# Ledger of designs, part 2: VH-VL binders against Small ribosomal subunit protein uS7c (rps7)

Target 1, 178 residues: Small ribosomal subunit protein uS7c (rps7), of Euglena longa (Euglenophycean alga) (Astasia longa) (p14760)
Amino acid sequence: MSTRKLQKRKILPNDSIYNSLLVSQTINKILSKGKKNIARYIFYKSMQNIEKIKNENPLDIFKKAVDNATPSIELRTQKRKKGQISKISIKTKLERRNKIALKFIINSAKKRSEKNIIQKLQGEILDAYNNTGAAVQKKEEIEKSKSPVNNNKKFISKNKKSKNKKQKKRLKRKKNIY
Key: E = the ipSAE of ESMFold2; O = the ipSAE of OpenDDE; V2 = 0.75 times the mean of E and O plus 0.25 times the DockQ between their complexes.

## First folded at step 1 (VH-VL)

Design b4 (from b1 with heavy chain D98E Y99G Y100D D101Y S102G S103D G104Y Y105W E106Y Y109L; framework fv_benmelstobart)
Fold by ESMFold2-Fast, scan of step 1:
Order: sequence, then C-alpha cells, then structure tokens
Structure b4 (fold): chain C 178 residues (1-178), chain A 120 residues (1-120), chain B 107 residues (1-107)
Amino acid sequence: as target 1 above (178 residues)
Amino acid sequence: QITLKESGPTLVKPTQTLTLTCTVSGFSLSSYYVHWIRQPPGKALEWLGVIYYSGSTDYNAAFMSRLTITKDNSKNQVVLTMNNMDPVDTATYYCAREGDYGDYWYFDLWGQGTLVTVSS
Amino acid sequence: DIQMTQSPSSLSASVGDRVTITCKASQDISNYVAWYQQKPGKAPKLLIYDASNLETGVPDRFSGSGYGTDFTFTISSLQPEDIATYFCQQYDNLPYTFGQGTKLEIK
C-alpha cells in the first residue's frame, strides 16, 4: 500500500483591498514583465477614481463592466480543406470568456485618447459599466456571429442592444464635434 | 469540514415548481462555482446549470426556459428553482462545486443528493 | 453538445484483473476529462481529472490516459471494493456532458 499526494492547481488568492478573485485576475492580466506593483497601482488608482466619480462601490461597477463585456460564446478557428479558414461558435467556461472580456477592456483602454493609463482604464471601465465603449462593441461583434438556429432569440435581442449603443455613440460624436 | 448538502427529499405534483437549497460549509461561495446535476433512477448524470462566483449563471439549453439558480453568499446557500415539473423529472438532484478560474475545473466535491419524485 | 460514449456498458471481471474502460468524445476536448466512481445510493466520487491526474486519496491502481477524442480509464488490479458504476465527463464546453456509465461487477 502506498500514499500519494497530488499537486492541485494553485488557487489565485483574492486581492488585499477588495478581497476579490476577479481583481487579482485583472491585475495579473495588466502585469507585464513581472511589474506587479505597477499593475496593482494602475488598477487600484483607477478604482479609487471611479469611486470618487460615481460615489458607489467601485468593485460592483467593475464586476458589471466585466459582465457587460463578456461574450456568451467563443469563436474557434477551424481549418477547412484547401486551406480555407472557417469560424464556429462554441460555448466555453465562464473563466475563458471572462478572460476575453478582460482582454477587451485592457486592450481597448490602451487605445483610448486620455493622457495616462490610469485615466484610460477608468474611462473604459465606466463605458463598459454603462454598456458602451470599445470593449462592449468587440463583445457585441462576437454576439452577432452566433448561429441563428442555436441562439435565435438571444441573437435578435443582442442586435437590438447593439443598435441602441450605435445610436448613443452617433449622438455623442455629433455633440462632441461642436 | 468542507461539505455541500441539498435540502431533504421531496414529492412534487405535475405542473408544480421545485425548489431545492444547497447549503455549503467550509468554503466561500464568492470563490467557488456551484453546479446542479441530476440523475434519473438507473440513468446517466445530466448537467443542469451553474452559478459563478459573480452570481452570473449558465444553464443547459434543455432546461433554460424553466430553470433558475440563485445564491446568497451570507447564508452559504444556493437555490435551484425549476418550473412545470413532469414525472420524467424524477431524479436524484446533486449540487457540486467547481474551483474558480482553473483550480478545480471538475467536480471535486458533491452533496449527498436528494431524491425528487414527481407524481400525482 | 459534445457526446461522450463509454464502452463497455457493463463489465464482469475477477479480483486481481486489469480492467479498462474507454470513453470517446464527439469532438476534440483536449485533456478536459474527469472520471468518477459511483456506488449504489451514493454521490459520484472524483478519481481522475485532466484525463490522467489522480485525485488525492485515490489508490494508485486507478489511472487514466488520452487526449483529444479517445480516453481510457484503467484499474490495474481489481479489488472487491471497486465494484461500482464509472462515468467519464467532459468539461471543455458547456453544457458539461457525461458518458452513459460502465457497471463493473465481480465474477
């Protein structure tokens, strides 16, 4: 008889300020070349600014922003005969889809026009919280790619939501050019 | 000790709503996912749905129109509600945990199960 | 949905025998397969995860292998307490799906 201990996957600890696993994952996603303290500073300062602007719990705002940017499916690339590439829609675990949402938020933030990364990140989070902005637009593009047979009702609903966002975006641009 | 426990066995009449509670101990619902799975007598396991750390849910499309999963982290409870019960819904219902974000993507811990009988 | 097909549906073996159960997925699921043991009247118990990793406290006679679509579960030397139904499960895609089960009996 023998006894065996297996190493289980490491549990990512909750962050020290919000006690949130989602926050820890976000900081890790921002992290580049081992500069974790810089990633923490950027994220926490963005959250602090959001709290001052909204006078609400910034973690609740962030959770809603992530949910709004999370696609219901993932597009998987499939190689067809004669070198053609096709995409199929699959429903993956929430963790994989949340990572997509975090990537959309962070990458969209980096492309914003604000003066520094903290302001860029807070702006993208607030836009996503209001169900607008570049991260949410990327999510809606994926939603439109759903199979009509499998997700007809959701696809129609998402299309209506997307139209409303486009209308708001156009109105904002119209005001801002004057 | 770490446990999940479903509410006691129940008899449901056809067309009625089923409500089951899963009470957890020894871990936080803010750090783990809880799934509902059922097993008709002598048949395979069937996945019903999941509630994530955030409170978001995903459901098996076969049940989505009549299934709701909610939770209260402060009470350590997850609740499954299923409408319009039919005799074919007779099964043992389990809650099971999955670790959040890559720790335990499989069901490492199950409740003991509760028998739900649907008959008039 | 991903279909998980187990074979055989039932198996009879003697104590000390090597027992093999196979599970086939209808599409590539990488290594996202778990194997469970279920005794009458009890909840399933996790034995193997990520196709080949042995859960803590599970005897070394249990093992798993496979990748993609073809997966195997093995008991190297059957013991009387191993009499149970065994299920495979994929967790690559929602909905999670299970094999139909293999009932193991001792001759």
Scores: ipSAE 0.006, ipTM 0.549, lowest interface PAE 10.6, mean pLDDT 81

Design b5 (framework fv_benmelstobart)
Fold by ESMFold2-Fast, scan of step 1:
Structure b5 (fold): chain C 178 residues (1-178), chain A 125 residues (1-125), chain B 107 residues (1-107)
Amino acid sequence: as target 1 above (178 residues)
Amino acid sequence: QITLKESGPTLVKPTQTLTLTCTVSGFSLSDYGVHWIRQPPGKALEWLGVIYSGGSTDYNAAFMSRLTITKDNSKNQVVLTMNNMDPVDTATYYCARDLGYYDSSGYYEDAFDIWGQGTLVTVSS
Amino acid sequence: DIQMTQSPSSLSASVGDRVTITCKASQDISNYVAWYQQKPGKAPKLLIYAASSLQSGVPDRFSGSGYGTDFTFTISSLQPEDIATYFCQQYDNLPYTFGQGTKLEIK
């Protein structure tokens, strides 16, 4: 393996103010036409305003807002029989689901009625922090679309299924006694 | 040099708790996720769980009820704790680093580029 | 869980041969597939990620292709040091899952 080539890989670094990968990802999602300094300004100014309003660590508020807007599953496009395309629910890794939450927060912010993007973003973040608002509503729509995921049966899950079957038999038997 | 190294007991009795430590060098735990994977003798690899750069975790549902992964970035250590060990949990346990997030693609690549040497944990009475 | 099925389970080939291993996912995983080489008593070594991207330091005789459910791993000219078990892995859906492995032996 080449260590030098690995060092040249473009890895998204943590942001310079909060030392947070989530913040860096958010700034990238705000980006329009490659104007990174403007995206940074918008995000950091929103955070400063939130800190002033709540008198709490704005990073903690933002992390909770993202958590509240993060769906437990992701909807993916799947090819069905006869060439039909449908969406299926799957559980993807947290960072991918966090990106969905970031999209919800940013897109919902843009649709708000406040006079500038900074106020729109801070408003959507605070609503999500309180487990309300358009971003959280989009998450709830995905939750309602949830369906059983196809799972490989592992040794532990097979044992659990066997145990649950025995437990259900005992409960059914017990109820039938009367 | 980038390295990960597993340490902990090599023998565990049934019903006991297993604690394994993964010590990393040459990179920051703030920049990469660390995964735990096990391999029973002569069998396929099993993904157990991950602790991400930000500290959040995800677990394989088969192990979720008895598995905890924690870390201390300042000590360069990731810790796996697994309760109620059974002989079928006998396996070589690995910690591994994911490739991380690529700015150009906008996605995380959870392929494992650097692995620890593995530690064989035998569960017997 | 997504099942990753490898074919063949074992393979014998001669030095210089082109070797092909396939991996089929039970559902669409886009290009989120990695291929690993594992020699006896050693940890797996990453060869390919994102279905077709060659890991740094890996010889260019190794390659990968595929998208969706069907994936192929190729060694263009087999060398003696390539004797190993090869595994595919999906990393699109949790839990991440591995194929059962293909044991490669040289005639």
Scores: ipSAE 0.006, ipTM 0.513, lowest interface PAE 11.0, mean pLDDT 80

Design b6 (framework fv_benmelstobart; at its last look DockQ between E and O 0.03; V2 from the best seeds 0.00; counts 0 for: pae E 13.4 > 2, placed apart)
Fold by ESMFold2, look of step 2:
Structure b6 (fold): chain C 178 residues (1-178), chain A 123 residues (1-123), chain B 107 residues (1-107)
Amino acid sequence: as target 1 above (178 residues)
Amino acid sequence: QITLKESGPTLVKPTQTLTLTCTVSGFSLSDYGVHWIRQPPGKALEWLGVIYSGGSTDYNAAFMSRLTITKDNSKNQVVLTMNNMDPVDTATYYCARESSGWYEYYYYGMDVWGQGTLVTVSS
Amino acid sequence: DIQMTQSPSSLSASVGDRVTITCKASQDISNYVAWYQQKPGKAPKLLIYAASSLQSGVPDRFSGSGYGTDFTFTISSLQPEDIATYFCQQYDNLPYTFGQGTKLEIK
């Protein structure tokens, strides 16, 4: 074994307002390490504004926005741990796809022209919810550029087989954002 | 426009630690992963490891006990540290950009490579 | 580790010839194969990814095919500037691994 001690994966708790892992992940991506209180304020204020504009549950709006910005791409199925290779679970694959969408939304929001980051973030989330905006455009560009013709059938079949096998035991697992 | 350049010592003695720096231009390390690959003289390329845009790493298990890859996004630098060098580690060392920018969970090749630097390990 | 066995190890051909190089993976890697060109004293250049997808800026005389374990790289009409060593790479599982290379020369 390596003399370097491998760190355990951090267990990220659900956020305190929506009780959502997705929200916790989003807050962590908004700002650099150590600025979590500012990132919480930005995200929660954006959600409050969205709720007022749409008169709907803002968590549901955010979930749909993330889904719309999530690319259908082939993910790596392998993780190296303690000198051996292991398969990555369906839950972990979904979390990684969601991280891509969060990156698209946050980076696209930063490039918007609104006055402040709160308005930028709410605008990008609402656009993604409506299946428009720069984050969704980036998702579409990646899918077109990185999904070669005639490979979609095999990609979908491979993913369905993996999901079917593991789906039989998902009821015993901790709730997540999927 | 997009460039990577390896720099560091070209001669290292057995047991010493090799430190190579990859300096990048034309793209952000916060958006793209960078790989390290080496090519021993007359032999196949060997993948050493990667540092992803988010800062996590993966290493080839054959080298994992001796490798560390770090980066400084503000300096546009990725650093390879390889301990306990041996004459069999003589190779040209390359850094390369992962083509799948903005996402760290899939791979479609390494689209831009540095020119490489030959590192000789000899007494 | 997944072994990529490349053949032939060297190849001589004339300008205008169709050139074919193969790689065989030690296990099913679906279409997770890239092909690189390396000219003498230079870094590798990406030509093909996903077994058959042409990288932008690469001439269409280069092509690739295959799925599973058997992969083929083709130059439809050899040009003088195509003199190089060609490598396949699998990227299905870590560590990424490369074929030993095929050195292409002109008769």
Scores: ipSAE 0.000, ipTM 0.502, lowest interface PAE 13.4, mean pLDDT 79
Fold by OpenDDE, look of step 2:
Structure b6 (fold): chain C 178 residues (1-178), chain A 123 residues (1-123), chain B 107 residues (1-107)
Amino acid sequence: as target 1 above (178 residues)
Amino acid sequence: QITLKESGPTLVKPTQTLTLTCTVSGFSLSDYGVHWIRQPPGKALEWLGVIYSGGSTDYNAAFMSRLTITKDNSKNQVVLTMNNMDPVDTATYYCARESSGWYEYYYYGMDVWGQGTLVTVSS
Amino acid sequence: DIQMTQSPSSLSASVGDRVTITCKASQDISNYVAWYQQKPGKAPKLLIYAASSLQSGVPDRFSGSGYGTDFTFTISSLQPEDIATYFCQQYDNLPYTFGQGTKLEIK
């Protein structure tokens, strides 16, 4: 029985400026190609700008923004018998849901039209703070998708159509060789 | 000193609405979430719901249809409202502090509890 | 809902004894387990969080361990003041759920 060494999840330390694990998590989400300093700069500069604009504690604003973008449920794919895939809604721990919110905020920020990533992130955070923006919209979409478990809508994964087309093409090719 | 105190009626008639208030001291509701838990006499603890620091709420699905949690940060009060009370709802009701879900304090669980208030539902 | 099955329901031990309580989760909940002490007529008190972290101000004779589905609460040397009911709790998924409790008495 391979004692899978429970890899001690390295506890991410709090950030040095706000003493916040949330901030550390956010910076890690912003992180691209290992450039942690750039990610820090982006986040902290955005926070500074927010502070100037709102004349309030930027961390509180950010917390509220994340809260507003935090879905009440998580959608998970459940593999059913016979290859059927269904989405189920589950109430996961808040930590998990917050991570999802961060993902929404960051991804939405990247899609904004502002000139630079700092302004984009700042904009999305402020919108989320006001319970608006694409991140909050994504949250709402997830919450609306609470399809009652009963709707058997066979989300036929489009991928089966592609495999069937490839199989049909392979079968047609085999018939032409004979 | 950090304190939570439950207040409200100790006797409720069947079908009536229970309203309990949790008054907090020594911390801000803007920083911490507050949970409601109940314990029937001689029974296990039952989680009812939570209001987070940001004002969002989560409820036990078993009570979602009849339970509402609100707060006023300026008054340091969290209010639980439960409709259509039944004798089965007789329990000691607690409010308890937990962080708003910001990673550091979330892992600390419910670290400070009120003394609890016994609510009896009886005709 | 995640079920927390706590064992034993009651326990009697002598002062100085090592006491062990177990809690089994119906699914993997990592280390999202807390342990509470509840004395008669009092509110629960948090002793352990994150399965093994000691709450501030709690004596070091209390400890917790476990990951996944099986969790253990231990009192290394039972003291008279430790007479209480102990509860495990999961906070991995909502709703949070508690074990049935273990009533600890001193012989």
Scores: ipSAE 0.073, ipTM 0.711, lowest interface PAE 3.5, mean pLDDT 85
Fold by ESMFold2-Fast, scan of step 1:
Structure b6 (fold): chain C 178 residues (1-178), chain A 123 residues (1-123), chain B 107 residues (1-107)
Amino acid sequence: as target 1 above (178 residues)
Amino acid sequence: QITLKESGPTLVKPTQTLTLTCTVSGFSLSDYGVHWIRQPPGKALEWLGVIYSGGSTDYNAAFMSRLTITKDNSKNQVVLTMNNMDPVDTATYYCARESSGWYEYYYYGMDVWGQGTLVTVSS
Amino acid sequence: DIQMTQSPSSLSASVGDRVTITCKASQDISNYVAWYQQKPGKAPKLLIYAASSLQSGVPDRFSGSGYGTDFTFTISSLQPEDIATYFCQQYDNLPYTFGQGTKLEIK
């Protein structure tokens, strides 16, 4: 047998309480059907806690949280003539955009200040449910990257000014570092 | 029994606004997305848009400027509003339930459809 | 938008025949294809999803296959009640789009 096969099997066993990398992988798979007991425990315990707090169906709260964190488009890089790389907006199906929202929620939850992963996850879900928090902010950053579809010059100039401000801030940071 | 039923005017004048209601039974709108599809006589099916279980919407860009889909979960109703109707908009309009499969993470087609309502646009 | 092209537009077959309808996408859509049956004056009925998965309650004489851009729908032994128009649908990208339909008639 290969060492890789043994290591892969070891990552999949039930006991992962003391391993932060294994916990991370478990969380990444938490919403996929047929995944391990620990992922289910974390998810369902977070749901039970949310139900206690809100006295509402926690699945409805979770669905709305995912919906609020789901961008309306995806941004992808595309090579153009002369080797230039540009970002294009693509209207992908909901399931694909929901996976992006799940990444935002889970990654944002991990960065929270609560003491354990269950509390971090429930906190981020509740914030997203209320249309706030880091996951929703990530979604809003993507929304701001949409191209305007109207010919309103005021709207276009406002967007241009916003981009210039961001560019100037990044240049200042680079000069301060280097 | 799971059912969807479209209701609204069958005749619309050019430039008027069409409002259709889809009344559902046997399932909750908080659990399932509902799509609107139309079919001109003898033509292919055309997807108009969807309202998801969480209340967000997606529209076919061809109709987005004049199309709105809303819902009221407590009334079991989904409403389609389409402005500035034209004779080319003459079609049978359907509402259909999205298969939830795995909690809105997987789309598996539209598993239950209303009977459809024929909307004729003429002067 | 992703264009779905069905072939043939119409066909006539006899009871017991094997019937095949094809659907071609203008770009790679993985296996994100559904097939619907529509009888005259009725709403469409979902038969196949994910290119090859049979919807619950649908007879197993109906099947689908394909991946990428080329998809097929098959009725292994045509029955009289199968007279209908059949539509493919892609759900890889918005807007969801349908083929133009294939009208199936018995000889």
Scores: ipSAE 0.021, ipTM 0.584, lowest interface PAE 7.2, mean pLDDT 79
ESMFold2 (binder alone), look of step 2: mean pLDDT 91; pTM 0.920

Design b7 (framework fv_benmelstobart)
Fold by ESMFold2-Fast, scan of step 1:
Structure b7 (fold): chain C 178 residues (1-178), chain A 121 residues (1-121), chain B 107 residues (1-107)
Amino acid sequence: as target 1 above (178 residues)
Amino acid sequence: QITLKESGPTLVKPTQTLTLTCTVSGFSLSDYGVHWIRQPPGKALEWLGVIYSGGSTDYNAAFMSRLTITKDNSKNQVVLTMNNMDPVDTATYYCARDYEDILTGYYFDYWGQGTLVTVSS
Amino acid sequence: DIQMTQSPSSLSASVGDRVTITCKASQSVSSYVAWYQQKPGKAPKLLIYAASSLQSGVPDRFSGSGYGTDFTFTISSLQPEDIATYFCQQYYSYPYTFGQGTKLEIK
């Protein structure tokens, strides 16, 4: 019988190459569609290719890509009454939001037109690193759905009473430099 | 049923251009890359190049100056063109599919039967 | 280019024997090694990928192991139909390279 079964379940170790928990989580997300050795191959080969393209630490590039794809809030569906559905904005832990970003990157990569999954993944990571691409677009859609926190209590008198009712004519003042 | 089949001339004279065609069935060239590999008699396998599902190519640097791989997805055909053939290019030429699913793309799961090309005057 | 060196170049064994073939890469290729079987006059057949993963339809007497630069291919109990040349391949870096092959024969 195994004597340390409970410890195995609770801890996801850092990966062996980059010593990164984020990398291990990413490999596990890829693994949902394959075996661990294949998922590891896909990820590390993508990272190696990125290093060659950018001449920078690929882990730093990947972390920035994840950050760029991480939404500031999570949208939840809530049934208010019979048949009525509304969406509410919830601020969740960064760790949870980072996992959402990983999902965006991996799922967006799978839908890319490149030759194989390695090229698809590296392409999506590089796009996200540059703050573009489908993963970042999904994050921006969540950001656009964010309802502004309209706190009308604390500063309403100061901010609204000082509303300038004087209209300034906005005229173009262009100065040509030759 | 997945198949790949090489076709083309079996005898080429030195300095001539070799053109080989790989005809595939049972899968789409828009979903998988196809590689060309050759094997001189009694020697090891030698990777020549690939054309990917999206149409881009990569070549072994040793052959890049005289090698071109193209394809026509609608005809299910991949074409290898190699100019300035030499007797040392005598080999069995294979086309092979890489595994371009969501997992990997660089080992070869299905191979054609191969076609022997002899370069002799 | 990454050089793949196989050992031995040839091997004779009896039916039922455990057969081991080794492949050494000139630099680390992680687990990105495949093994192929080639019978005379035929195309290679994929047996193992990712160093240790058995291809669908391949008998479980075939296995692979290794990481980095040292890789091993094993046939646990040799059968007559296993007589062939076996090749390792690295697919870690372009150009993809193959070992020189190991010719397996039965007395």
Scores: ipSAE 0.005, ipTM 0.458, lowest interface PAE 13.7, mean pLDDT 79

Design b8 (framework fv_benmelstobart)
Fold by ESMFold2-Fast, scan of step 1:
Structure b8 (fold): chain C 178 residues (1-178), chain A 123 residues (1-123), chain B 107 residues (1-107)
Amino acid sequence: as target 1 above (178 residues)
Amino acid sequence: QITLKESGPTLVKPTQTLTLTCTVSGFSLSSYYVHWIRQPPGKALEWLGVIYYSGSTDYNAAFMSRLTITKDNSKNQVVLTMNNMDPVDTATYYCARVEDYYGSGSYYDFDYWGQGTLVTVSS
Amino acid sequence: DIQMTQSPSSLSASVGDRVTITCKASQDISNYVAWYQQKPGKAPKLLIYDASNLETGVPDRFSGSGYGTDFTFTISSLQPEDIATYFCQQYDNLPYTFGQGTKLEIK
């Protein structure tokens, strides 16, 4: 485990709090949509909130959330004769698939109904940790190309999870109005 | 020190199931991935599959239908099970580690290997 | 699958010689190449990772270079303990694949 190995291979250093490349990559993806100090604040505050809720190491929760949102394959577009396009499945290395999972988590968080981005991000991470939520749903959409029989079962499960989330959202709104 | 050690039967009959165990020491399976690689006598190395820190797996498509990798972190063991063995599966089987991408380091190369165990498939 | 083709399959050299082994990938794999040394009856030992980075504890006479599809491994001044088979490996895509190996012998 040499510093030269970490520096040369990653180009991107580990974050200062968790000493994790995953955390650094996540902050960097948030940063591509926002400013550096704000991106760091958003991520670390979400982690702090998760630690308070779960009373566990938030990094372990986040790693599991990413794992649950990581697709087993990557879909690529291929042009055939006469401009016809087709999609093929390819087994890329884990690092590339993990970056897809980070994109799913961050983009899904932004579409959530919570009041601020910190609460949106912590909510999506916790949902993914429990193998639910929009990020995991996006992963399952990719998985649908793997097996027709398996995909049918996953589709039914996904629809039930979607209903439950909408029901929770409605109940939360109702309580706030009274 | 860091060690990996393969154990299991050295002789398997055609159609039988092979079970090999990789016992690790000096590191945690929650921080490292473990891969299985084999080498037929006098031939190139052949990657079989990997088990990640989470317990999820990836397999070489050539073996996926008959290969399973599992682990028990509390026992420091990774287990490879391969069904329907054939004489062509005669090889030295290795387990090797790769540091968890999400840990304090990020490495995708095999930095430590077990000594290997020769498995002969013969009637 | 990505094919890794090594050349030569074998070579004989004298102590102090510069030895070069090449490895070609069937498609662009950036710098995701490792080189291993394997002595008879032993497991492979990592020497080079990310095409050009020297593993800790490995003598500086070993070096690697390349990017994309063409990679080279060099021993600047061959020592008797370097007799072994050397393998390249790509880890850009699954399945991970290895070259067929280069057997190095001393004259």
Scores: ipSAE 0.018, ipTM 0.588, lowest interface PAE 7.9, mean pLDDT 81

Design b9 (framework fv_benmelstobart)
Fold by ESMFold2-Fast, scan of step 1:
Structure b9 (fold): chain C 178 residues (1-178), chain A 122 residues (1-122), chain B 107 residues (1-107)
Amino acid sequence: as target 1 above (178 residues)
Amino acid sequence: QITLKESGPTLVKPTQTLTLTCTVSGFSLSSYYVHWIRQPPGKALEWLGVIYYSGSTDYNAAFMSRLTITKDNSKNQVVLTMNNMDPVDTATYYCARGESYDYVWGSYFDYWGQGTLVTVSS
Amino acid sequence: DIQMTQSPSSLSASVGDRVTITCKASQDISNYVAWYQQKPGKAPKLLIYDASNLETGVPDRFSGSGYGTDFTFTISSLQPEDIATYFCQQYDNLPYTFGQGTKLEIK
């Protein structure tokens, strides 16, 4: 089961150092112009630096940072009568919300003032690990925008297509994230 | 081998809090998600919630006001707490293994505990 | 919540028969469907995941198909040990939801 389950569900293989799909997804989000080895280097060096600073498993620190930056809901825009726009709160699966957290962490890191991308990324991860920083602030903005507590509201899809959902999700994430 | 086992009280009075423990073996809670599912006698399965490798949780909205799931990785245990029990909560409660920490695409349940029947009556 | 509706709710068949159960989702769930077998007094057992993938150790007489909203589970040649209730489950969105079950009996 494990082998067939892994093969059928992964678009990206696990990374070679931490054996983590989350790490592979993060490296892919850092990637620009197809320079995957540079993205790997940036991520792994950030992890090594974090390990030296905290004297703890850097993957555990990274997982907690992602957790702290993960919103409990996804906000979607809904058009009402008279062209008025409102935001609705939708509970989506954790995988989608984790990818939002990764986007927050990486984009916030890029906006930091440190001298290089490695230091920017390690700084944002450590801030998020401590439940602070720009990535966590983005998550908190979403939390404050929650709809009143009644029932979770669903976003209605415009149309249903026969295309593979993994393909749709992959394309949607690339378009919406980067 | 991979096993999950539920333990806790089999009889709960209305308004009391239910606490169930799921003890796992053969895999790490740092690498897998654990879900709680219940089944009233002769009825369909009902998903209650999940605890992820990270300790984050998601709950079925129907239960989230009275449901808490926690874990202790070092003890290999996941704990479900449900407040304000009612006779309609009478069901067999299962814990089940979902995706590993490296799989974020959704959950089906490859290993289940044996289940524990919890009866809510005065 | 995504509703999963199974058909039929019960059926009786003879050993060697081809048995088909269907499951309909209230919205597009791609291929994120699992099928479980549950015998009286026991926990459910995973048979099929991702609509059509057979779980390791499960006999190849069991199969699944479908995409979008309509899913089918088939037993190509019914055996006595297959007497059980069968459930479909979607895992496309929270909360995860199950069909009402199909009780399979042998004539």
Scores: ipSAE 0.005, ipTM 0.482, lowest interface PAE 13.5, mean pLDDT 80

